# Designs tried in a protein design chat: VHH binders against Global nitrogen regulator NrpRI (nrpRI). Part 22

Target 1, 323 residues: Global nitrogen regulator NrpRI (nrpRI), of Methanosarcina mazei (q8pxy1)
Amino acid sequence: MMDPQIERKLIEIMRVIHESDKPIGARAIADELNNRGYDIGERAVRYHLRILDERGFTRKHGYAGRTLTDLGENEMNDALIGDRFGFVISRIEEMAFRTTYNPETDKGDVVVNISYFDKDDFETVIELISYTAHAGYMISPRVRIFEEDSLEMSLPPGKIGIATVCSVTFDGLLLKAGIPVEPAYGGILQIENKKPARFLDLISYSGTSIDPIKIFMNRTPTSVLEVLEKGEGKILANMRQINSSAYEMTGKILKKAEKVGLAGCITLGEIDEYLLGAPVETGKFGAAVVGGINGICALEETGIEIETNPISTMLDYQTMKEI
Key: E = the ipSAE of ESMFold2; O = the ipSAE of OpenDDE; V2 = 0.75 times the mean of E and O plus 0.25 times the DockQ between their complexes.

## First folded at step 11 (VHH; framework vhh_lunsekimig_d3)

Design w04 (from p15 with S53Y; at its last look DockQ between E and O 0.02; V2 from the best seeds 0.00; counts 0 for: pae O 11.1 > 2, grease 26.1 > 24.2, SAP .719 > .668, placed apart)
Fold by OpenDDE, look of step 11:
Structure w04 (fold): chain B 323 residues (1-323), chain A 118 residues (1-118)
Amino acid sequence: as target 1 above (323 residues)
Amino acid sequence: EVQLVESGGGVVQPGGSLRLSCAASGFTFSTYRLYWYRQAAGIERELIASITYGGYTNYVDSVKGRFTISRDNSENTMYLQMNSLRAEDTGLYYCATRFGYSRPLDYWGQGTLVTVSS
């Protein structure tokens, strides 16, 4: 696992620099980052700026501060794809809208995560994903495998791709039923005795430019394997807020989804009550959903090298096979 | 500032053992996967071992059963125990960490030289 925290800070520093109409100094950058919810001091910013300088992404203008180079702009743009401020919610909304799967007819598209791993790890990946999914810590036990020679997806040499169902699929199902769903939090969920206990940490979707799940994947180690083995540990989970008027209908839809293998919902909260320690707005209830990439997290925990693109694309659910 | 400092390299006879260390600073050591690379003369640098934040290890076939990667999070230090050393193990050994997924940022030490010779 790569240090996502440093990468995130670098990207956010570049963003601040990019948004400035003039060269900007380390202190000002730090202040702006803190305003954006990043706890970082001037000294730390200076350290990261040196890294950016070394990479050729920034140009120093003496005491006036730094600007982005063309290379930096390109890198920032590339890095921000999918991680732009507010983009996460927009992406979720987009993908929810694009969801067409109907549990009653068993037709349509679901939202998937795409992960890449070395072909030599194939057997281990399949085994652990299957185990994790059937333990109830993934959205669905159905996956789609993409081989190196696949015409459907371009893969790096020597790699295999795996698509797992993303939790946004539930947003899509609910939306299609006329139920608005608000992304609230991504977080680390403590499992005790094979049951959800509480969120240990939360990141609001509205307060971040990066998918909270992705942040946690890089920031906080999960212990999915421990959960699988001992029934205790830390997994990734999401929380949605839904208007109280849709409480019964939401339950019905989730039950239908479960029948077709979409069983990632952990629990529904009570109206106007905290869910697993997470705050809920008045007039709403919470829905906690497992992170669709918990299986991938488990694999990472074993030392397998995996790259993951959360909320990557849409796939026909009928083409995904249970493993 | 991210720093990785390798040590423990030296000259050893075939069949001998050596223990490398990597002292890390400038990042939250306990939350990152760490790597050992090596580079033989005239050959591209190759990954030989990795260890996750949870302590799970992975090895390339050529060192499997002979090398052991470990970490001490309390000391911000990673180790590579090398046993049954072979001539082909000769090279510059690097410890590394990587940040990010799609655009990885790699950090390396200066390396420590391991020479296996009769």
Scores: ipSAE 0.000, ipTM 0.278, lowest interface PAE 11.1, mean pLDDT 87
Fold by ESMFold2, look of step 11:
Structure w04 (fold): chain B 323 residues (1-323), chain A 118 residues (1-118)
Amino acid sequence: as target 1 above (323 residues)
Amino acid sequence: EVQLVESGGGVVQPGGSLRLSCAASGFTFSTYRLYWYRQAAGIERELIASITYGGYTNYVDSVKGRFTISRDNSENTMYLQMNSLRAEDTGLYYCATRFGYSRPLDYWGQGTLVTVSS
């Protein structure tokens, strides 16, 4: 957990950058912070700016200084809301609770990510998402397409929206079966010979106000295309911890979900063992699950401009069609 | 060896129907996106419909509601049901595929001729 005073300074620095009409440098930020009653020097501001850059919240414009990214603007908005439950953990818990999909009846809601892209990229988007999903690197091959005339969603002119299933749906299925799931890490997972090898980078869910997957999307490049073409590369994945008492029932639920196309669990760990290099607490086992947006990562690797809102909303799974 | 063979073309009156087939061999049919293109005399080939690995379909506006693409992965065959045919639909119809995400398309059939004429 980061010291609350450090987080407060990071937020205040972002507020100063947000209020600036143009890119702003560390000297000007320090001056404004001192005007607000903070005793902070330019060198300390530069230190905090490097943290913001690494998190993807700021963009450096050479000598001119920094501006906020879209991710940084979102963090500012979330930080200004008086949310007593924390942002990313409470969002995951809410969406898991709202998951009502029942594999036996094929009825109910799943959690989705929503992405937007130009109409002219439609063929490429559909192809790569289909390829990635059927290769097993997404949660489900089912998607939903939203066009300009959608009543469910307002789209900018010339844009198409696509909903893809979010990994939190898996947490919801387990929760409905009476199995509490602890989100532990988001990370970059190395694939070797078409198989999971090890996590290369990890961010704890408990140590962040935003989804680690969103941080990795903005900071660390994936190589999903290499995985699809060569069986080697880096994908997004996350890991849960589950109490060992649920070991056998979790396995049964995973098999049931797989039969209806919800097959995003890459591997289950053994009780009390690290999973793919990620720590797992004593009395628990890990479950590594693909990132629900790996098809979007593949598209971004090709240079397609695509915007994604992870953990966006619920959709009825029956309205989603396999691609 | 990869082969795509179209069939089902012929002469039909305006408003009529035809069903085209594309028999595929030499690759795993269910893992590739499949396309129908058509070529009228003196015109570039144009995409008219596609179907993804999982069966999701896409159509150009000029054929939406009249044409239906489908696939039977157990028979390694793709179909194009063409209804309410117009004179403008006359042309050589090709099936095509590619084995990766790159463009252009890697494999084409020889085509089947559709003539819409009184």
Scores: ipSAE 0.010, ipTM 0.441, lowest interface PAE 9.4, mean pLDDT 81
ESMFold2 (binder alone), look of step 11: mean pLDDT 82; pTM 0.812

Design w05 (from p15 with T31W R103K; at its last look DockQ between E and O 0.01; V2 from the best seeds 0.00; counts 0 for: pae E 19.7 > 2, grease 27.3 > 24.2, SAP .702 > .668, placed apart)
Fold by ESMFold2, look of step 11:
Structure w05 (fold): chain B 323 residues (1-323), chain A 118 residues (1-118)
Amino acid sequence: as target 1 above (323 residues)
Amino acid sequence: EVQLVESGGGVVQPGGSLRLSCAASGFTFSWYRLYWYRQAAGIERELIASITSGGYTNYVDSVKGRFTISRDNSENTMYLQMNSLRAEDTGLYYCATRFGYSKPLDYWGQGTLVTVSS
């Protein structure tokens, strides 16, 4: 249960730290935020600083205060690229709108995440992504490989790219059938006995320009390998909500997508009920989808260096092959 | 059931060499990062080397250039080649692993004793 107002305060605190030439303490941060019209005390700032420390975004310098880590600077740069709150939601909505894949004709584009890794790791990457996808912890077992000589994208020297299907593809399929989808949360989902049990952490998409998935990946809180080996552990997942009037049609569309390999670990909730502990508004139902990058999380758990650009682009699904 | 079994310890003279082995079973060996630790009398275990699934290595400064960590995924075995041994290298050597970055080191061997003396 995330409070979106906490996320906004975290961003504002990081901005003040970023603007400081020197490490800055909680009192100075509180004073600056009050000068900007926020009514916030030093103790509340210290609370938020502990969250930033836990996420790896800040580094403490004794009594001098805090600076941003390299990770924190990167997340601020991503936030500054966005001109307004809601950049991640705007990206999701854009990619959902641009989804043209039609399960009836097996033609059109799906949304993909793109990850990069050293070519010397190729066999391990392929093996583990294949295993993770076929165990049901990715959206589709279809992938596309891009090598150094790819005409379609520029790769860093010595790297291979892999496209994996993004869960926003489901949002696009539903949108094309006239069913709007509201992205609600990214989160950490507990798996027990090979089944979804409950969300442990949630970050609201509302009012944030920092992608919740990037926040969770940088903390590396998952244990996807343990889930694969023992049926118990923590994975990335997201939750969206959909108007109750679309309940039966949503189920039909998702079953059709499953026949063409767009399966994911999808759990639909009951109307007007929380789903796996995640809040759902009255008049709606939830859909929990296991993240399309859980195979990437498993690879990171092995120590392989792999970089991911989530919600990256559109690819023709026919050009993606089962791995 | 995860098991790690060290071997190859013994008594050597200063300047000598030893090769330690860590035989692993009960998990998919090729997927996980592996560690060597040592424990001298009266002090806590210290990390001395690590190796990833893909072969990336890290060493503490005191063993760089003298010790080489390696792994053979086909034999489910990790190695530590120790050259130019010094008296300060005396201790119990442990191999270890874990399954996730958010988890403490969960799995340890029983240790193999290395004694460097004349």
Scores: ipSAE 0.006, ipTM 0.294, lowest interface PAE 10.8, mean pLDDT 80
Fold by OpenDDE, look of step 11:
Structure w05 (fold): chain B 323 residues (1-323), chain A 118 residues (1-118)
Amino acid sequence: as target 1 above (323 residues)
Amino acid sequence: EVQLVESGGGVVQPGGSLRLSCAASGFTFSWYRLYWYRQAAGIERELIASITSGGYTNYVDSVKGRFTISRDNSENTMYLQMNSLRAEDTGLYYCATRFGYSKPLDYWGQGTLVTVSS
């Protein structure tokens, strides 16, 4: 669906929009892009503008055209300043490298997401996170709770923090085993009859300065609760690409991880084949992993106000408790 | 299908008490915050009480100390104990729940009428 080339075009479109002193239409954008050496038609620009709208980077002003949102401005700036297309990947790589957890010894650090919510919602948070995790739509049922008086984290008044295991932990485990892992896509995954069906939308990690998962959290509603209740709906998931040479070893490592509660790998793809509708490079296979924050998404769907920082920090996995 | 059914309304004298019930179905009751609203004749509907899944409660000032919201997750039922009722408490009382945060959808019952009169 989405590739780095498309993402680059999106950034260039955003640049044109940014440079305009007024809302600018698709035709004008196309003309300007062509002047800049991009061979693109109005129709194609319209298509890309829809994508930008969906991501919340642009705002439509009827027939007058589009402007950038604050989010769009930030994305553009981040993309343009220092060629930061790889910023998210760099963060993932860093955190993967910092992962030290060994499933065999049950020692070491995992990557976690941190979320903050009102203390009054504590019971709901615990219950729904537990339910979501045990249903298989989180990485681990282990969490760490941070109280207001916690010395480890500064929390806003009246808030509680919760750490959930991030999918980057798998990247770390594989990396420690000597297997390079490439972040490919974040996306919305359709669940049908309690099984993964297909990605409905994908954002390439190499084409954005913002975590695709975070983009989807903000702009595309999930229906994790529907999945939990009816077995059908939309969840967040990631795609990794791995060299075909590591196919067997990857499977072994994931099985070991599962034994210690690190689950969430949806499926491994076949070599050189699309996985759940996501493209895979030649010589590689895909690994689909649930978004570690699906539980948080479920909470948001209940109406709970919650702030989330994906890929936030490292925690000792032994200090995290199953709920 | 989400359903909320209020009951317990009626006519009561000032200073009297009444207990309202809200029977819920069609969703996982224990996951959601619940609300009581009321609407007096000629005025807009107002939120008067809320309760989280864990039992944390909030009240508007006009009912604080007189009304108690509670819930039984095992029975999928929410309650409103109303004491020291006043004429100004007269109105239709609605049970409600909300789905979603960014794009919330509210669900309401049909309401139950509470009349406080001498």
Scores: ipSAE 0.474, ipTM 0.770, lowest interface PAE 0.9, mean pLDDT 90
ESMFold2 (binder alone), look of step 11: mean pLDDT 84; pTM 0.840
ESMFold2, look of step 13: ipSAE 0.000; ipTM 0.109
ESMFold2 (binder alone), look of step 13: mean pLDDT 84; pTM 0.840
OpenDDE, look of step 13: ipSAE 0.219; ipTM 0.666

## First folded at step 13 (VHH)

Design x01 (from w05 with Y56R N58K K103T; framework vhh_lunsekimig_d3; at its last look DockQ between E and O 0.16; V2 from the best seeds 0.00; counts 0 for: pae E 10.2 > 2, placed apart)
Fold by ESMFold2, look of step 13:
Structure x01 (fold): chain B 323 residues (1-323), chain A 118 residues (1-118)
Amino acid sequence: as target 1 above (323 residues)
Amino acid sequence: EVQLVESGGGVVQPGGSLRLSCAASGFTFSWYRLYWYRQAAGIERELIASITSGGRTKYVDSVKGRFTISRDNSENTMYLQMNSLRAEDTGLYYCATRFGYSTPLDYWGQGTLVTVSS
């Protein structure tokens, strides 16, 4: 196996990349590590960056250098005992709490996923995101596009960013109405004859430090394009469970959200019943919601290189435009 | 029904050129990655080139610089321009595509034979 000293250098390099607000090159990494008292040269940093790239922990941006992937961020945090901050459930709960969007006024913040792609792919990205969203396999047809000169975020050179609405927005809407939502599973949902059939694979949110949707994206098991073409295939979806006492009010809230284009709830289950094969505790019901990044999955299936930070941040929904 | 039909194979002398075509129907061509594979007698099929919906290409080292993959989304056709052909390029050439990230490719053409001899 790999030398433990190499593993420590990998962690320190990831820490420097993490703390940079821009892609960072091997020279700058070496300089920063030497300023911190580590004795390492640019050539050695390049060697370690290749290892990080091979592991999927860094994303190369040509001569601009590297950023961390979601996997790299999570691995670094696991390896640094003092930098672990909660599990995926805590992140979901934070974002749900920060949701302020009100469907009646069409104002406030929603939870978004942020994806990055090569500007040369712009037209295909717009077409497929629009098609997937209007086919009902995303949370909303509204997106926000960030160009290289964006003041709101640092973009890698030659890349465009796109924000798509995250399913945690529904958790936030329900929470604001006094309905706690328990994230239960991320999963792969089989579509048959244009209809949801069953969850094929499930990963519990409990106890995991990595978002199950991110795990499925890196394995790339979806066939969203097949669903769009033939009505058969596999999409990302997630399931939450909710106390049975909120059954009727949950339905009302989700119907209101649907009227303003937040249409990604596939179905509510019956009380005490499995939903599409996913387990639900007694005294509760399930709500299955399409993954907010299914349009991104469709793009990856075309061979477009696209990188995604799920459950990334909050955006004012009014700054997002229907695509 | 998804259909992929290769054409343009034939017999050519070493150093010669051929242009293969793959005509596609029954799916939204512009959305999908496309692939060329080749199979020599007694050998497992090998991927030799791929092209994304946006036109980005990849090649195996043995054909890089000699072969060019391209696509015309308006005609639902993929091409393989094969230059500087060598005896080891002899084989059946298949075009292929897949829906989603199925590990085995879902759809294949029947193949077109390329023979480089003499």
Scores: ipSAE 0.006, ipTM 0.390, lowest interface PAE 10.2, mean pLDDT 81
Fold by OpenDDE, look of step 13:
Structure x01 (fold): chain B 323 residues (1-323), chain A 118 residues (1-118)
Amino acid sequence: as target 1 above (323 residues)
Amino acid sequence: EVQLVESGGGVVQPGGSLRLSCAASGFTFSWYRLYWYRQAAGIERELIASITSGGRTKYVDSVKGRFTISRDNSENTMYLQMNSLRAEDTGLYYCATRFGYSTPLDYWGQGTLVTVSS
């Protein structure tokens, strides 16, 4: 089995090729990968393409570039099914469906991100996550800590795990209320004077097979610490679109959620109007939500090494504790 | 602006003790890990000690049991207590911090000179 990192790159290359409407060259592939947060040159891409050719996953069309073979497409699909990051929308839908938490009864499961870090950084992690959450830039101030000897999660030696509530939890809550929610955009949101100002950049969920949030994490650095310290900076945020018929009900549900600490919704837009500079379809309104991993971004900005699995699993919200 | 200012260096006899200080400003002190480095003449700068925001410490083997790194978050100051000093401990001592992981930015003080001689 090849280096998992190499395999991942191969899958991403295949994804880029698959998304192209025509044969695509190595340079273009490299550019696209870099846009997706992969630091890779054309030469490296060519190397990987040779591997894909040898495996029969790609077909070369001379100078026009490469396309996927049927075998390649199948392999890609199989790999993506196994890759939690591959079918982002499908994953979101799945996890939304699996959400069972009821704010009225305070029972049920929420969607969480899982991160792990060196145990020596524990104090900083708790402090900064708490600060970030209480500042309103996380979904919930409740977290769950996993120790090395936890039976629920396998952690590398010397590491601690932390679960944070994912924004998909809102999708789940709304869905359970019978409200369809469309993931619209992930983006970088400018904060000015401790208030949301505008999206600086947006990636449509429908335009990519990769989680926009992941793309931004790799491409554009956040400045969550600056937001926390000075009230000015850049955070990750998501936008959902919801049918206008559900405007009032959505508001009610969000208010209920807020009472139990799920307060990551920034604002609702007006029907048929742009929200924080993001376009909204006719007959819909926007809902802007903070990125659930903003706390993790803040930690990374301190220099802490941390690995994160977004939209990782479900946890009983009652087992999560406010910090 | 991030600033780190070392002090407390000087001349000391073998077996003696010194306490170095690093005064920090321009950032939230309590959020960041801090480091002590030293550089002897003709030798590359080396990491000798680190301390997390919560006070967990690490040392290189050559200073273990002799040096103690500590911090006072209320005063934005880091310390290095150096006991049982040896001639090989002679060098310029630097305080440092790092921001960011993916694209780290290192910040250094000007250094303070420690000379261990008979």
Scores: ipSAE 0.331, ipTM 0.698, lowest interface PAE 1.4, mean pLDDT 89
ESMFold2 (binder alone), look of step 13: mean pLDDT 85; pTM 0.846

Design x02 (from w05 with T52N Y56R N58K K103G; framework vhh_lunsekimig_d3; at its last look DockQ between E and O 0.43; V2 from the best seeds 0.00; counts 0 for: pae E 9.6 > 2)
Fold by OpenDDE, look of step 13:
Structure x02 (fold): chain B 323 residues (1-323), chain A 118 residues (1-118)
Amino acid sequence: as target 1 above (323 residues)
Amino acid sequence: EVQLVESGGGVVQPGGSLRLSCAASGFTFSWYRLYWYRQAAGIERELIASINSGGRTKYVDSVKGRFTISRDNSENTMYLQMNSLRAEDTGLYYCATRFGYSGPLDYWGQGTLVTVSS
């Protein structure tokens, strides 16, 4: 049996190929995988593609790249049935566990997204991120900037990095308090008159191997700028489900978090009731949280070229500064 | 409503100079990348210059060293300084912007005509 890690990579490669409307090359596949959190180079992808070719799962179209065969599609589907439900959730759980930040002591690590952009866009990036955060559509107004000379992060030439707080930080905070949190949905949330109205679209975390937020970033344009300017539009948001027994405690923890700038929770739902149109399991209540990358979405909407790695790493929250 | 209005076009002799303006309204001007396009008679519209939100500029080779794109965020205006004009620079010049990272440009001006003739 091939190394499970290799098999997983093969499945993810097939997924990328399947999602493409045209033949896709190794470089593009690698890029997409990296966007999905896989540290893989083009050469490695080529190696795996050869394996897929040998297995009859992919068809090569010369320099145009590869597509899936019917056999590949079937294999992918079979594999996904087993694997689909666990990878993103596992990542979330891992990062939640790694969260050590305590709002009472103001010490510890939070989960962050890392984004890269051209240094010439710096002023605009800071302005728009600040604006988005203070409008309440980010998790925290604190960010960390990484420059070319940063020892902590390697940046491409001429690029600047920015870390934004990820929503998984809430999962971590609750978990540390002894509250299990279930990732339920990622979705597009309609904002009307500067208020959350309803989810327009939802993807269950249990139904996909890809972060729903990432899926929406790639498929469904947000209109965060419209929300900022007019109070109307679409943002990214997540929903968690929490056991009803933890309702009061959850509220307390969230209030404490807000005092230190972690104010991305939109609202808590009632026990056994739909939240903003999203279903909730019996015995649970929903927690709606803004997507941590809404600021980045806003930047993309301006035409700024930006690369983002969601749920990238942990940072000491004290080193992050409000902008 | 988003509006882009070009001005400054006219007739100029070869070697002459013109300064085009694009007045923008209806959006946060400072956030967006802006573009100058031109279209000569019988030729497809071509990108000639761009300026990002941070002021970084790009030019096509045919206008490098002669044209300068700039922006004044306080006035919501983009400019194109055109020096050493040539007959081949004749055409309708368009201001454009896009509210997105990729895809077609979302908004265009009506254009301003530049004619370089002896």
Scores: ipSAE 0.012, ipTM 0.331, lowest interface PAE 9.1, mean pLDDT 88
Fold by ESMFold2, look of step 13:
Structure x02 (fold): chain B 323 residues (1-323), chain A 118 residues (1-118)
Amino acid sequence: as target 1 above (323 residues)
Amino acid sequence: EVQLVESGGGVVQPGGSLRLSCAASGFTFSWYRLYWYRQAAGIERELIASINSGGRTKYVDSVKGRFTISRDNSENTMYLQMNSLRAEDTGLYYCATRFGYSGPLDYWGQGTLVTVSS
């Protein structure tokens, strides 16, 4: 979705649901929005409620209406604190700026996702993350393990934490070379015969206060285990667009990153062309990158309980070890 | 081709025990969560137990403490040990699995009949 007015209506509808002390239906939401000065009908509210349901932010209670899910409450609280257009893009830009990793020296900080799991599941977690990373469906095979006695984070009793490299690290590498990167979409990418085929579902970063990756993690239709086993299935990926003037330099930087184990760039598009079905603006080219949490998606497919905070923090890459 | 084959059903008196098996082939068994479902005559299928790849189990209240689900990843087989059987446990028992995180269960066995009667 590239229409920022749809995103704003989603936020306003979530505000009304958040403020209700009981499940609330589309007509009552429309009435409240009209009281606030919006000219919105019940059918339009129903359209937006379907989007919220698909994203996992609302729970339907039959004819009584909807409430916010835990995910919806968390994202609404973030929206109520901030009123910024492009909040997700601002977060990505901040983390890209904080990236200091230099592939030439193998020194510096990378962006990581942090996941938590029961220590009894340790061997399965390590096996699948290693397999997924070495198959090329994660950003790096380097991880960092945090145990209960870690001073660097608070872990629930009996849990282990694992840091995996986030795709925003590529945005940081490009930014340090003077190449601004525009995050365009998060999405679901079809793999056919071990090769990328096309994006099936896309959510635009532009004009959204809600991180597309959080949406997909709650309701992800991935089949990473099938991709690993048969070369067929669906993975998380994201697409950014870059000014055509940086085409050759971008290729060189990503090739250097690949040589030091920062894999996960699926492909660069041609200038002025769609990339795997995702739109790209005139004067630009696309770069598709795997989601850094595809190993976590594989683990969730096994039925293991695992909790993930994407785009969590910075870690010194030299403290991360190949798994 | 993915196959799930149940066995071990039969006729048993109330209070008795049965052990059901689900033999699996055509996929990497150790990666996937597995399920037992039950269908009584005239009623829709109901989930009764599940076991994840790591061996963690869940049960519905009506069978908790009486039924035990387990798996042997080296033999590609899932089991359901059914103790203290009651008349309402009568039905067709299915094993099932899915590929992917969510969505409908992709693969089902043909079922094995359990009859609890005097």
Scores: ipSAE 0.006, ipTM 0.435, lowest interface PAE 9.6, mean pLDDT 82
ESMFold2 (binder alone), look of step 13: mean pLDDT 87; pTM 0.864

